VHH binders against Mucin-19 (Muc19). Designs and how they scored, part 3

Target 1, 175 residues: Mucin-19 (Muc19), of Mus musculus (Mouse) (q6pze0r851to1025)
Amino acid sequence: STCHVYGEGHFRTFDGESYSFDGLCQYTFLEDYCGQENGTFRILIESVPCCENGLTCSRKVIVTFQDQNIILQDGKVTAVQTAESTDCRERSANLYSIHTVGLYLIVKLLNGIILIWDKYTKVSVILDPSWQNKVCGLCGNNNGDLKDDFTTRHSSVAAGALEFANSWKTSQECS

## First folded at step 4 (VHH)

Design e28 (from e00 with K58Y; framework vhh_7b18_3)
Fold by ESMFold2-Fast, scan of step 4:
Structure e28 (fold): chain B 175 residues (1-175), chain A 120 residues (1-120)
Amino acid sequence: as target 1 above (175 residues)
Amino acid sequence: QVQLVETGGGLVQPGGSLRLSCAASGFTFSTYDMGWARQVPGKGLEWVSYITSGGSTYYQDSVKGRFTISRDNAKSTVYLQMNSLKPEDTAVYYCARGEYLWDSSGFDYWGQGTQVTVSS
């Protein structure tokens, strides 16, 4: 299953629902927390405007996986470790791999998630089948049912795209 | 002026519990995400827990199942209930107003910190 966003907020969910939403705040694109404390990853997106009219020039992507933040912006990637190694938990040196192929930057996470970024506005996520019905966010819940693709952060089904997308905003205040 | 004031730190034995409180003022508390981060002696700042304005909660793997974050919007207060404390939880704990999850750079205002020491 594949989900993407491109241009001025054109989304297609894993289950094939299409919608448009062009917000300037930070939003949860995909995560596995979904109202629980036992989540393992989060992918956040933020549109970067280039014009006074709010036209999107690029997207910033933040991937949190275990104790690392991987930030995609300005055509490059940076990775920051949020916690130090301890005797209580072994760390893997190869939690992810990064490849540059032509225009595309590809991040492959050890958990079976592939992120593809064109270094501009297009962001795509490909999920391993083991993630079916285990995710939520702007990409939908990947359960094969279009009827509940607008599932909000509060586990309700929104009537429209604006209500749905605003529920996945990470902060209620934005510039 | 934005102010965050932490209380509840102290000395506790391994296996014990403490509850930290953070009283917020100078902004509309209910509209902001809040979090806790800690600075372990000799190390950098580490994110611990996060609660969204809507009530969703998130935890660093090392504290999952032991720590619980909560908020009381009527009192403009965020809490961190810490159970089954371990010596490695010894740190200065900071309350922070959040703009995004996981990274300490996602917080825009910080409290003064409160010391938690776990030892026998």
Scores: ipSAE 0.000, ipTM 0.108, lowest interface PAE 17.2, mean pLDDT 75

Design e29 (from e00 with K58N; framework vhh_7b18_3)
Fold by ESMFold2-Fast, scan of step 4:
Structure e29 (fold): chain B 175 residues (1-175), chain A 120 residues (1-120)
Amino acid sequence: as target 1 above (175 residues)
Amino acid sequence: QVQLVETGGGLVQPGGSLRLSCAASGFTFSTYDMGWARQVPGKGLEWVSYITSGGSTNYQDSVKGRFTISRDNAKSTVYLQMNSLKPEDTAVYYCARGEYLWDSSGFDYWGQGTQVTVSS
């Protein structure tokens, strides 16, 4: 299953629904928390506009997986450890790998998730089949049913793309 | 699950020809743009050609007139006919699927690649 966003907010969900939404806040692109505290990852996106006319020039991507926070922005990757349990703890190695294939930055997570970024506006996520019906966010719920692809953060079905996408803001204070 | 399997690579002399094939599975082939990109050793990825779901084609300047992309929707296969090969065409060639492939930024799936070597 593949989900992607490109350009000025052109989305295609895992279940094949297409919609447009070009918000300026940070949004949950994909996660497995879905209202539970026992989730294991999040992928967040932000649209970065051009100064002159407001067109989307780039997308920033933030991946939180295990104790790692991986940030993709300005054509480069920065990895930051998020949860330090002790000062003597060794960082876990091999939780993810980062590859460059031409224009693309590819992040492979040990849990079977592949993130592809063109260093500009296109972000794609490929899921292992084991993730069916276990995810949520702007990419949809990956359950094979288009009728509920607009499932909001609060587990209701939105009437339209704007309501759906706004429910996936990470901060309620952002407009 | 989406799979793209390239075949047809190999060793060929300058001026020779090769035809690459890419067998696709796991999606509705006819609705997607398909393309080819290549990676020369020590360099980045270079877009080579694409063909839209509607049949329109485009080519990188360095291969125009020598390479031809085509598709067979009944067989879920895309082809790259490479003529008048030059040593500079030596690369790993990747088949790709996407929505727009004119600059390789629209690729969302890649095959494993097939090696093309042009040498005397």
Scores: ipSAE 0.000, ipTM 0.103, lowest interface PAE 17.8, mean pLDDT 74

Design e31 (from e00 with Y50W; framework vhh_7b18_3)
Fold by ESMFold2-Fast, scan of step 4:
Structure e31 (fold): chain B 175 residues (1-175), chain A 120 residues (1-120)
Amino acid sequence: as target 1 above (175 residues)
Amino acid sequence: QVQLVETGGGLVQPGGSLRLSCAASGFTFSTYDMGWARQVPGKGLEWVSWITSGGSTKYQDSVKGRFTISRDNAKSTVYLQMNSLKPEDTAVYYCARGEYLWDSSGFDYWGQGTQVTVSS
């Protein structure tokens, strides 16, 4: 299944729900924590404005997978370890691969998740079927049912897109 | 509802040209990636070309340099200009809405298809 965001906050979830939300904070795009501490990855997004009127010119993407942070920003990728050890060097070589195809930057995670970035505003995530019902965030829960695509961080169903998206902010101190 | 309607198929001689059109309705056309895939008689679907909402394009190696994909957002239409056609290009061509540039697995809606036959 596929989820994406592009332009000024146009989202389509894995289950096919479309909505618009143009926030300037950092948000959880996709994760498997879903209120638990046993998660394995997190994908965070931030809109980067280019004008005084607040139009989105690009998106910054941060992927946390095991002991690695992969940062997609300013047309490039930077990988940083979240913990120091010699074993982490071997692990990072096998946990993901990065490809450039035309104007797109593609990150393939060993866990079957593919992240595609146009180096501007469009971010897409492709999940293999093994991730059905195991994820949450702005992309929805990938359960094949549109009824609960607005599942908040607190496991409730939001009445609208604004409440839903705001529940996925990584910091409540942001606007 | 989402609808994609292909036109422009037909019979053409090897080396000839055809232009396929796909009229889209039921969604905000300008915000979606669009593509073309084809089904060769007796074989599965294969991706042909992709155009992103921003206008970036990608082609399968076998058609690169011969086919050109384009879009007209004001008309909610995507086009496939096919030049230097070969007998192996004979197929039913499908217009598709997609969200993934890597391959045809990202298509979520398809048209009915239009037949292209390349023969003498």
Scores: ipSAE 0.000, ipTM 0.131, lowest interface PAE 15.8, mean pLDDT 75

Design e32 (from e00 with Y50H; framework vhh_7b18_3)
Fold by ESMFold2-Fast, scan of step 4:
Structure e32 (fold): chain B 175 residues (1-175), chain A 120 residues (1-120)
Amino acid sequence: as target 1 above (175 residues)
Amino acid sequence: QVQLVETGGGLVQPGGSLRLSCAASGFTFSTYDMGWARQVPGKGLEWVSHITSGGSTKYQDSVKGRFTISRDNAKSTVYLQMNSLKPEDTAVYYCARGEYLWDSSGFDYWGQGTQVTVSS
């Protein structure tokens, strides 16, 4: 199953729902927290505008996995240890791998999640079957039923894309 | 039903310019990578250019700096702007769709083609 975002906020969820949302804030693209504090990863996205016309030129992607932040920006990858990490830094060694294939940058997480970035606006996530019904965010819940793909941060089903997408904003101070 | 319809081919003299258009229907255009390939009379197909759904572009070495690929998702159309045309660019040009183009060879649907002839 694959989820995509591209261009001016065109989304296709794991279950096949398509919608458009062009927000200016940071949003949860995919996570397994889903209202709990015991999750293991987050994938966050931000649109990067170009020039004065406000069009999306690229997307910044932030992967939080264990105590690492993996940042995809400006065609490159930067890995940063979080300030809240414990003292075992060597644990990061086998958590992910990074590959370049054609025009794409691929991040494979040890937990079976594959992130694909074209270094511009297109971001894709591929999940293995073990993640069925265990994820949430702008990509939907990966349960094989598109009827509840607009599941909000508050575990309700939104009537439309705007309410759905705004519920996945990571800061209420961003408009 | 997937359809790709190319237009804009024709006869042009060396050094001239031509713009090809490919109108797509039968699928969600914005989610697919698109590209152009050409077939020289009596020879095989060669890839020319592709553009990802996110807007990244790649070109064959012989056309770099002369050709530009672009897309208009609102019109479900992909374009190939061809400048400084050479007699060697004479070919039938095909528009193609690909769901995931890891490299330049992954196209799954092709248009009918449009003839480009560069001759005096």
Scores: ipSAE 0.000, ipTM 0.259, lowest interface PAE 12.7, mean pLDDT 78

Design e33 (from e00 with G35S; framework vhh_7b18_3)
Fold by ESMFold2-Fast, scan of step 4:
Formats: sequence, structure tokens, C-alpha cells
Structure e33 (fold): chain B 175 residues (1-175), chain A 120 residues (1-120)
Amino acid sequence: as target 1 above (175 residues)
Amino acid sequence: QVQLVETGGGLVQPGGSLRLSCAASGFTFSTYDMSWARQVPGKGLEWVSYITSGGSTKYQDSVKGRFTISRDNAKSTVYLQMNSLKPEDTAVYYCARGEYLWDSSGFDYWGQGTQVTVSS
């Protein structure tokens, strides 16, 4: 299954629903917490505007997996360890790999999730079939049913994209 | 409803030119990236070119220097100017909304296609 966001907030969910939302806050693109505390990863996105007319110039991506925060911004990848004082570089390298294919940066997580970033506005996530119905966020719930693609953080089905996307803000005080 | 309608295909001799047009409706055309892809009979889909909402372009190596993608946001239309056509360019050409990333999963809407035949 594949989910994309590109340009001025154009999303396509894993289940094939398309919508537009161009917010300036940080949003949960994909996670497996979904109302539980025993999740294993989060992928967060944030639009970075140009000064002219607020056009989106880039997206910042933050991946939290195991004890690692992997930050994609300004065309670069930075890995930050939350347990830095006791964790070594070799352990971190075994949890994910980073590849460059043409203009794309590819992050492969040990759990079978592949993140693709064009270093600008385009972000894609590929899930293997074992992740079906185990995820939530702006990418939808990956359950094969378009009728509940707008499932909010509060487990309700939103009537529109604005309500849906705003429910996935990481801070309710933003905008 | 999102609709993409291709026109401009036809029969042309090697070395000739054709201009394909794709008329878009049902969405804010100027904010979307647009692509052209083609399918040779009996083979899989092949990405040809894309143009971003901002006007940046990218081409498959085999068409680079011969094909030019452009857009007219006032007309909600994307174009593919094909010059120096070769027999191997014979295919059904599709207009698609989105970008070819590493496969066609970046496309969410497709046109019906227009046939281009290059033969002598």
C-alpha cells in the first residue's frame, strides 16, 4: 500500500482517497499508536512555505522509530538518538537504512515501512500488507474501505478534509 | 468530478512531430503536478514526463531533448510536444494527475489515452 503527499497539500491515502489540505502546523502523517500507548513508530510532517504567496517550498519529515528520531529537512537527513548517552552508532544503523536513488531519499525501517522523500514537497510511504488496518493519521487507516478514510484522532469519521486533517495536529494550539 | 481528456494523437512518419493536449476539469489545475505516460502494445506502462505546479519539468532519458512538456493554467491544459518521433515511440499516451515516483502509484487520476503511431 502507498500513501503520498505532494505540492500544495495534495494527499492520496493508502485506500485511494484523494484530498487537499495545506496546513502550516505539524501533523501525524502515519503512526501505529492509534489510541494506544504501545505503538512503535510515528511519521510527522510539516510544510515549509516560501515567502511568495505562501507556496509550499518543502516538507520537513520526522520519523520516530525505536530510540531514533530521523529528521528530513533542507535536503538532508539527520539522525538523533533519544537515548544518546548509552546507544551506539552501530545499533542505530541496524534499525533502518538510507539510500539515495536519483533525486529521492529512501528510508527503510526494520519494521517493513519505506519512506520516500524528493527532498522538497513530495513524501511517500509504502507499507507491506502486514500493516493493513494497523495504522492511522493523514494517510488513512489502510483497511481497504474508503468510507472511513477520514477517521480522526478521536476515532470518529469526519465529514470533510479540514476536520479530518486538523484532528491529526500534534499540538491543538497551533493555528 | 475529475476528468482528463487527451487529444492530438495520430499517425506520423519517422522524424515527424505531434502535439498532445490534455484538458483537465473538476479540480484546481494550477496546484497539481501533471504527467504523461505511455503504454506500448504488449508491454507495461512507461513514464514519459512530468511538470510541477511551479513549472519545473523532468523527462525519461529516451525522450529527453525530443519531447517538451508544458502547461497553460488559464486553459487547465497540459501539453506534450513530440519532435523527431521514432517507431519505438508508438504507444497509447496517457495524461495523469500527479508524479511518477518509482511507479505509477503517484498518479490518482488518468485520461482515456490517445494513440500515437509512428510508421512509414
Scores: ipSAE 0.000, ipTM 0.331, lowest interface PAE 10.4, mean pLDDT 78

Design e34 (from e00 with G35A; framework vhh_7b18_3)
Fold by ESMFold2-Fast, scan of step 4:
Structure e34 (fold): chain B 175 residues (1-175), chain A 120 residues (1-120)
Amino acid sequence: as target 1 above (175 residues)
Amino acid sequence: QVQLVETGGGLVQPGGSLRLSCAASGFTFSTYDMAWARQVPGKGLEWVSYITSGGSTKYQDSVKGRFTISRDNAKSTVYLQMNSLKPEDTAVYYCARGEYLWDSSGFDYWGQGTQVTVSS
């Protein structure tokens, strides 16, 4: 299953729902926490506007996995450990791999998640079938039912895209 | 169903300019990568430029700096602005789409083509 965001906030969820949301805050694109403390990863997105006209020029992507932040920004990838107990970086080498193919940067996570970025506004995530019904966020819940793709952070179904997307803001201080 | 229609070809003097347009219909244009390819007389089909659904662009070395690809998702149209045209640019130009154009391949639909002739 594949989920995309591109351009000025055009989304297509894993279950095939399309919607538009043009927010400039940081949002949870995909995670497996889903309101609980037992999750293993998060993929966060943030739109970067062009000039003074407000059109989205690029997207910043942050992947949090195994106490690492993998940051996709300004056409490049940077990995930073968020917590470490005298660990050697060599022990983290197998958590992910990065490939550049044509115009795309591909990040493959050990957990079977593939992230694809065109270094601009398009971000796609491909899930291994084992992730069915285990995820949430702006990409939907990957359960094969369009009717609950607008599942909010609090496990309710939003009436519209704006309510849905705003529930996935990572900070309520952002407009 | 899926349709790609190229326009804007014609006869132009060396050093001149042309803008090609490709109008797409029958699919959600904004989600697809788009490309321009050309068939030069006596040669095979070759890609000239492509643009991702997110806006990243790539050009073949022979056209880099002279050609610019762009898209207008609201109009479901992809453009090729061709400047400083050379006789070697004479070809039938085709619009193509693909879900991911990882490099110069992956096209699944093509237009009928538009003739560009560069001569004095």
Scores: ipSAE 0.024, ipTM 0.506, lowest interface PAE 6.8, mean pLDDT 80

Design e35 (from e00 with G35H; framework vhh_7b18_3)
Fold by ESMFold2-Fast, scan of step 4:
Structure e35 (fold): chain B 175 residues (1-175), chain A 120 residues (1-120)
Amino acid sequence: as target 1 above (175 residues)
Amino acid sequence: QVQLVETGGGLVQPGGSLRLSCAASGFTFSTYDMHWARQVPGKGLEWVSYITSGGSTKYQDSVKGRFTISRDNAKSTVYLQMNSLKPEDTAVYYCARGEYLWDSSGFDYWGQGTQVTVSS
């Protein structure tokens, strides 16, 4: 199953719900924490305005996986350790791979998550079937039911896309 | 068009109680999470409490057991019952619409605020 965001906040969830939300802060695109402490990854997005009219010109993507932050911005990938350990650092060499295929930058995580970025506004995430019912965020909960795709970070179902999307805003300050 | 109007602030002695009310208009109140935050002189803006559209509540550690947030969807009003007030609770209290956000940085609409002064 695949989730997309592109342009001025056009989203399509894993379960096929479409909505629009053009937030200017940092939001949780996808994670498996879902209010619990036993999660393994987060994918965060930020819209980057670069035009006079305030339109989204690109998206910054931050992937937190194990003790790594993988940052996609300005057409580049930067990987940064979130914790320092020489033993963990050696093992992390196989946690993900990065490929350029045509116009796309592809990040494949060892856990079966594939992130595709066009280096501009379009971000796509592909999950293998093992992730059904295990994720949350702006991409929805991947449970095959459109009725609860607007599940907030507090496990409530929002009546509208604005309420839903704002619930996934991170604690980072909006600039 | 979204409007939040706080009332109920005032002067109380330590150990006293106040009930704040926030009347909301311009949106479907029952579908939004609501928050109380306060501006404490010298400390900046602090989140105090929230109540979700479903009725779940959460409180800042310093007010747990003393403050109670509630809502009346029929009246489009959120309340903050403040008991056992302390001088450090002196602040301007704001009602905010946060759409399931738990801190003051994520609020999209704020009221004008109501002053609470706890002093002898």
Scores: ipSAE 0.000, ipTM 0.098, lowest interface PAE 19.8, mean pLDDT 74

Design e37 (from e00 with R97K; framework vhh_7b18_3)
Fold by ESMFold2-Fast, scan of step 4:
Structure e37 (fold): chain B 175 residues (1-175), chain A 120 residues (1-120)
Amino acid sequence: as target 1 above (175 residues)
Amino acid sequence: QVQLVETGGGLVQPGGSLRLSCAASGFTFSTYDMGWARQVPGKGLEWVSYITSGGSTKYQDSVKGRFTISRDNAKSTVYLQMNSLKPEDTAVYYCAKGEYLWDSSGFDYWGQGTQVTVSS
């Protein structure tokens, strides 16, 4: 199953729902927290404008997994250990791998998630089958049912894409 | 097992037309978006068009007005009608199940594709 976003906020969820949302804030693209505090990863996106009219020229992607923040921006990948984690006493190596294939930059996470970036506006996520019905965010809930793909951060079903997408903003100060 | 088999490629002169077909099996065809991508020598893999399960279509700017994508759910087949072909359309054309359209480089299910050559 694959979710993607491209261009001026054209989204397709894992369950096949398509919608458009062109926001310039940071949004939760995919996570497994889903209203609980026991999650293990999150993928955040934000559009980077190139013009004063707000056209999207690229997307920045932040992946938080285990004790790593993996940042995709300006055509490159930067990995940062979080301040609360340590690489001492722990064998936390090999949590992910990075590959370039043609025009794409691919990040494979040990938990079975594959992130693909064209270094511009296109971001795709492929899930291992073990993630069925365990995720939420702008990519939907991956449960095989299109009718509840607009599940908000507050576990309600939104009437439209704008309400749905705005519920996944990471900051209430952005608008 | 997902299987996609592309046919209909060939050699045409600039300005000519070709119709590509993709026969799909191993999944419920009518519920998935389908698309076409092409491998252009020197440019890598490039998305061309897709059609949703509901019939909505989208095209790359360079092919708008010249190419038309369609589907026949009874035959589990997606088509690409290519008109006003240009030398730069020379490529191997691959059919894709929609969820893999944006990640078409390196995945085994893509098959061999069909070669389109536009030359005088």
Scores: ipSAE 0.000, ipTM 0.118, lowest interface PAE 15.5, mean pLDDT 74

Design e39 (from e00 with G98A; framework vhh_7b18_3)
Fold by ESMFold2-Fast, scan of step 4:
Structure e39 (fold): chain B 175 residues (1-175), chain A 120 residues (1-120)
Amino acid sequence: as target 1 above (175 residues)
Amino acid sequence: QVQLVETGGGLVQPGGSLRLSCAASGFTFSTYDMGWARQVPGKGLEWVSYITSGGSTKYQDSVKGRFTISRDNAKSTVYLQMNSLKPEDTAVYYCARAEYLWDSSGFDYWGQGTQVTVSS
């Protein structure tokens, strides 16, 4: 299963629901916390405008996996530890791999998640089948049912895309 | 298995030169990007230089014009030629393998490091 966002907030969830949402805040694209403390990853997205009145020119992607943040921004990848910076050799470096294929930048996580970025607005996530019904966020819950793809951060089903997407905003201070 | 072995470190006076070598094994060397990073005493890990499988290079601003990265695919070896060395270059230097990365954050395999000390 695959989830996409591209252009001016055109989304297609894992279960096949399509919707549009053009927000300028940071949003949870995909995570496995889903209201619990025992989650293992988050993928966050943020739209970058072309100018003061411009449309989305690019998306910034932040992947939090284990104790690392992997940041995709300005056509580049930067990885930083969420804990104190220590010996660069202290941890096995095989938690993820990064590939460039044509115009695409691909991040493969050891947990079976593949992230694909065109270095501009398009972000895609491919999940291993073991993630069935274990995820939430703007990509939906990957349970095979279109009726509950608008599951909010508060575990309710939104009537519309605006309510749904705004529930996945990471900061209440952003408007 | 992937192995990276650095050599060429040592003690050198300011203004001197050293050439570091990194012998790689366990993978098809010619298809991977390679880089060098350093651990400065009292500071964190700092990316130094990067060379792509195609031979394109990038350098950190503090070493541009002084350091040159190169590779020999027939010998599965990457080199760092360090000229006009300064006391600030004193560090443990690490060779690393990368999959299309331009800094030290996503290198997937590292060598054990070689000490470079610049002191009179």
Scores: ipSAE 0.000, ipTM 0.091, lowest interface PAE 18.7, mean pLDDT 76

Design e40 (from e00 with G98D; framework vhh_7b18_3)
Fold by ESMFold2-Fast, scan of step 4:
Structure e40 (fold): chain B 175 residues (1-175), chain A 120 residues (1-120)
Amino acid sequence: as target 1 above (175 residues)
Amino acid sequence: QVQLVETGGGLVQPGGSLRLSCAASGFTFSTYDMGWARQVPGKGLEWVSYITSGGSTKYQDSVKGRFTISRDNAKSTVYLQMNSLKPEDTAVYYCARDEYLWDSSGFDYWGQGTQVTVSS
């Protein structure tokens, strides 16, 4: 299953729903927390405008996986430890790998999640089949049913894309 | 054979209205995102409006509130209703089909274009 965001907030969920949302805050693109504390990862996105006309020039992507933050920004990747790490190289080899293929930067997580970034606005996530019906966020819940693709952070079904996307803001301080 | 055929262009006075239509064939229209772009004389190609397969719409700031994009999946047609036309809207307007991997400026198939001229 694949989920995309590109350009001016054009989204296509794992279950095939398309919608547009052009927010300037940080949003949960994909996670497995889904309102609980027992999750293992988060993928966050933020649109970066380049002009006074408000067009999106690029997207910043943050992947939080165990004790690491992987930040995709300004055409490059930076990995930062979120907790104490005694062997950075060994943990990187065990948790994820990063590849540059042509114009794309690819992050493969050992849990079966593949993140693809064109270094600009396009972000894609490919899920291993084992992740069916275990995720939530702007990408939807990957359960094969379009009826509940607008499932909010609070487990309700939104009437429209604005309500849905705003429920996935990571900070209540941003408006 | 993928085909996109635009109609509805013409000469109109400032403040007037035109409705552009784009008839699509050769693919499952309802599954594709569609858009309109224009080539302004002396300037480059610029995106005007976009409609997803799910019906969500986006507009360039200069046309927001004046132009409305819509689609009729039963007729395999996308429309651009243009109101309050200005001389700076004079351009060749292109209908385009988008694959889900569009990167804000690209489309995979384009129509032949239809001329819109706004002058008195």
Scores: ipSAE 0.000, ipTM 0.110, lowest interface PAE 16.3, mean pLDDT 74

Design e41 (from e00 with G98S; framework vhh_7b18_3)
Fold by ESMFold2-Fast, scan of step 4:
Structure e41 (fold): chain B 175 residues (1-175), chain A 120 residues (1-120)
Amino acid sequence: as target 1 above (175 residues)
Amino acid sequence: QVQLVETGGGLVQPGGSLRLSCAASGFTFSTYDMGWARQVPGKGLEWVSYITSGGSTKYQDSVKGRFTISRDNAKSTVYLQMNSLKPEDTAVYYCARSEYLWDSSGFDYWGQGTQVTVSS
């Protein structure tokens, strides 16, 4: 199952719903918390404008997985450890791997999630089949049913894309 | 592994109709946008029609009202119904898979093509 965002906020969910939303705040692209405290990862996205007219030049991606934050920004990847370790390279190798294939950066997480970034606006996530019906966010819930792909942070089904996407803002102070 | 196989091309008189089919295999068909493009002998490739995974469609201006794109996810097949064909529609028609919504530059896999000839 695959989810994409590209260009000026064109989204495709895991279950095949397409919608457009071009907000400039930080949003939950994908997570497994889904209203619970017992989650294991988050993938956050943020559009970066390059012109005064607000056109999106790139997307910043933040992956929080276990005690690591992996930041994809300005055409490069940076890993930041939230817990102290005497060997960050050994710890990173155990939790994720990074590959370059053509112009794409590929981040493979130990939990079976693959993140693909073109270093600009396109972000794709590929889930292992074991993640069916265990995720939420702008990518939808990966349950094979298009009718509830607009499941909000509050576990309701939104009538439209704007309500749906705004429910996944990470900060109430941003608008 | 990814394969797109077009059928349904042939010779037809001006004003006639043809239905092209594209059978897809090697990927989860329902999650991808699909499209049709054509190449006139000696000229460049031009986009004809686009259908999203959700069923939304878009057409090049020269074929609007004459061509209809559709898909059958259960059969992993995309179709192009071509009506009121003109000699200018003579081309090799290619089925393509796309990563980007409405963007023909996002086509990443192509079929082998099927010849459509409109002539009296």
Scores: ipSAE 0.000, ipTM 0.104, lowest interface PAE 16.9, mean pLDDT 75

Design e42 (from e00 with G98P; framework vhh_7b18_3)
Fold by ESMFold2-Fast, scan of step 4:
Structure e42 (fold): chain B 175 residues (1-175), chain A 120 residues (1-120)
Amino acid sequence: as target 1 above (175 residues)
Amino acid sequence: QVQLVETGGGLVQPGGSLRLSCAASGFTFSTYDMGWARQVPGKGLEWVSYITSGGSTKYQDSVKGRFTISRDNAKSTVYLQMNSLKPEDTAVYYCARPEYLWDSSGFDYWGQGTQVTVSS
């Protein structure tokens, strides 16, 4: 299953629900923590304005997987280790692979998650079937049921897209 | 388990400096905002500063220009550099992880605290 965001906050969830939300803060696009500390990855997104009128020109993507922080910004990728390793031999940068195919930048994580970025506003994430009903965030919960795609960070079902999306805002300050 | 461990507190004279460190573990540090709050004797708990996952900072007016918050994601550590310390800065300083909104009621994890005493 596949989830997309593009343009001025046009979303299509894994279960096929479409909604619009043009937030200016950092939001959890996809994660498997879902209210617990034992998660394995997180994908965050931010809209980057290009004009004083606030039009979204690009999206910054931050992928946290194992102890790696992979940042997609300004048409390029940077990867930083997020925690100290006692043995560098046991913690390899081979936890993911990065490919450039035409205009797209593709990040494949060892856990079966594929992230596709057009280096501008479009971000897509592809999950294998083993991730069904194990994820949460702006992409929905990937459980095959559209009725609960607006599941908030607090495990409630939001009345609308604005409440839903705002619940996935990270603690980052934004004016 | 989420753990936040503060170090660096102590006794300093007015005008002195201290650097507080907070070692975080049990969560993906780089994806969270982090902050410092303090409990001033007789006044209760107040936030001091926070730093977003992206590196943006905010300070309480009483410490602006004197304190600097920073982070090292490779070390899962947040720092508070305190300069030009005043007696009214005397407090127990807590490292904290906010839940969703940056305010004192929104913190989901706190450290044990480190005592800072500013006196002559």
Scores: ipSAE 0.000, ipTM 0.088, lowest interface PAE 20.5, mean pLDDT 73

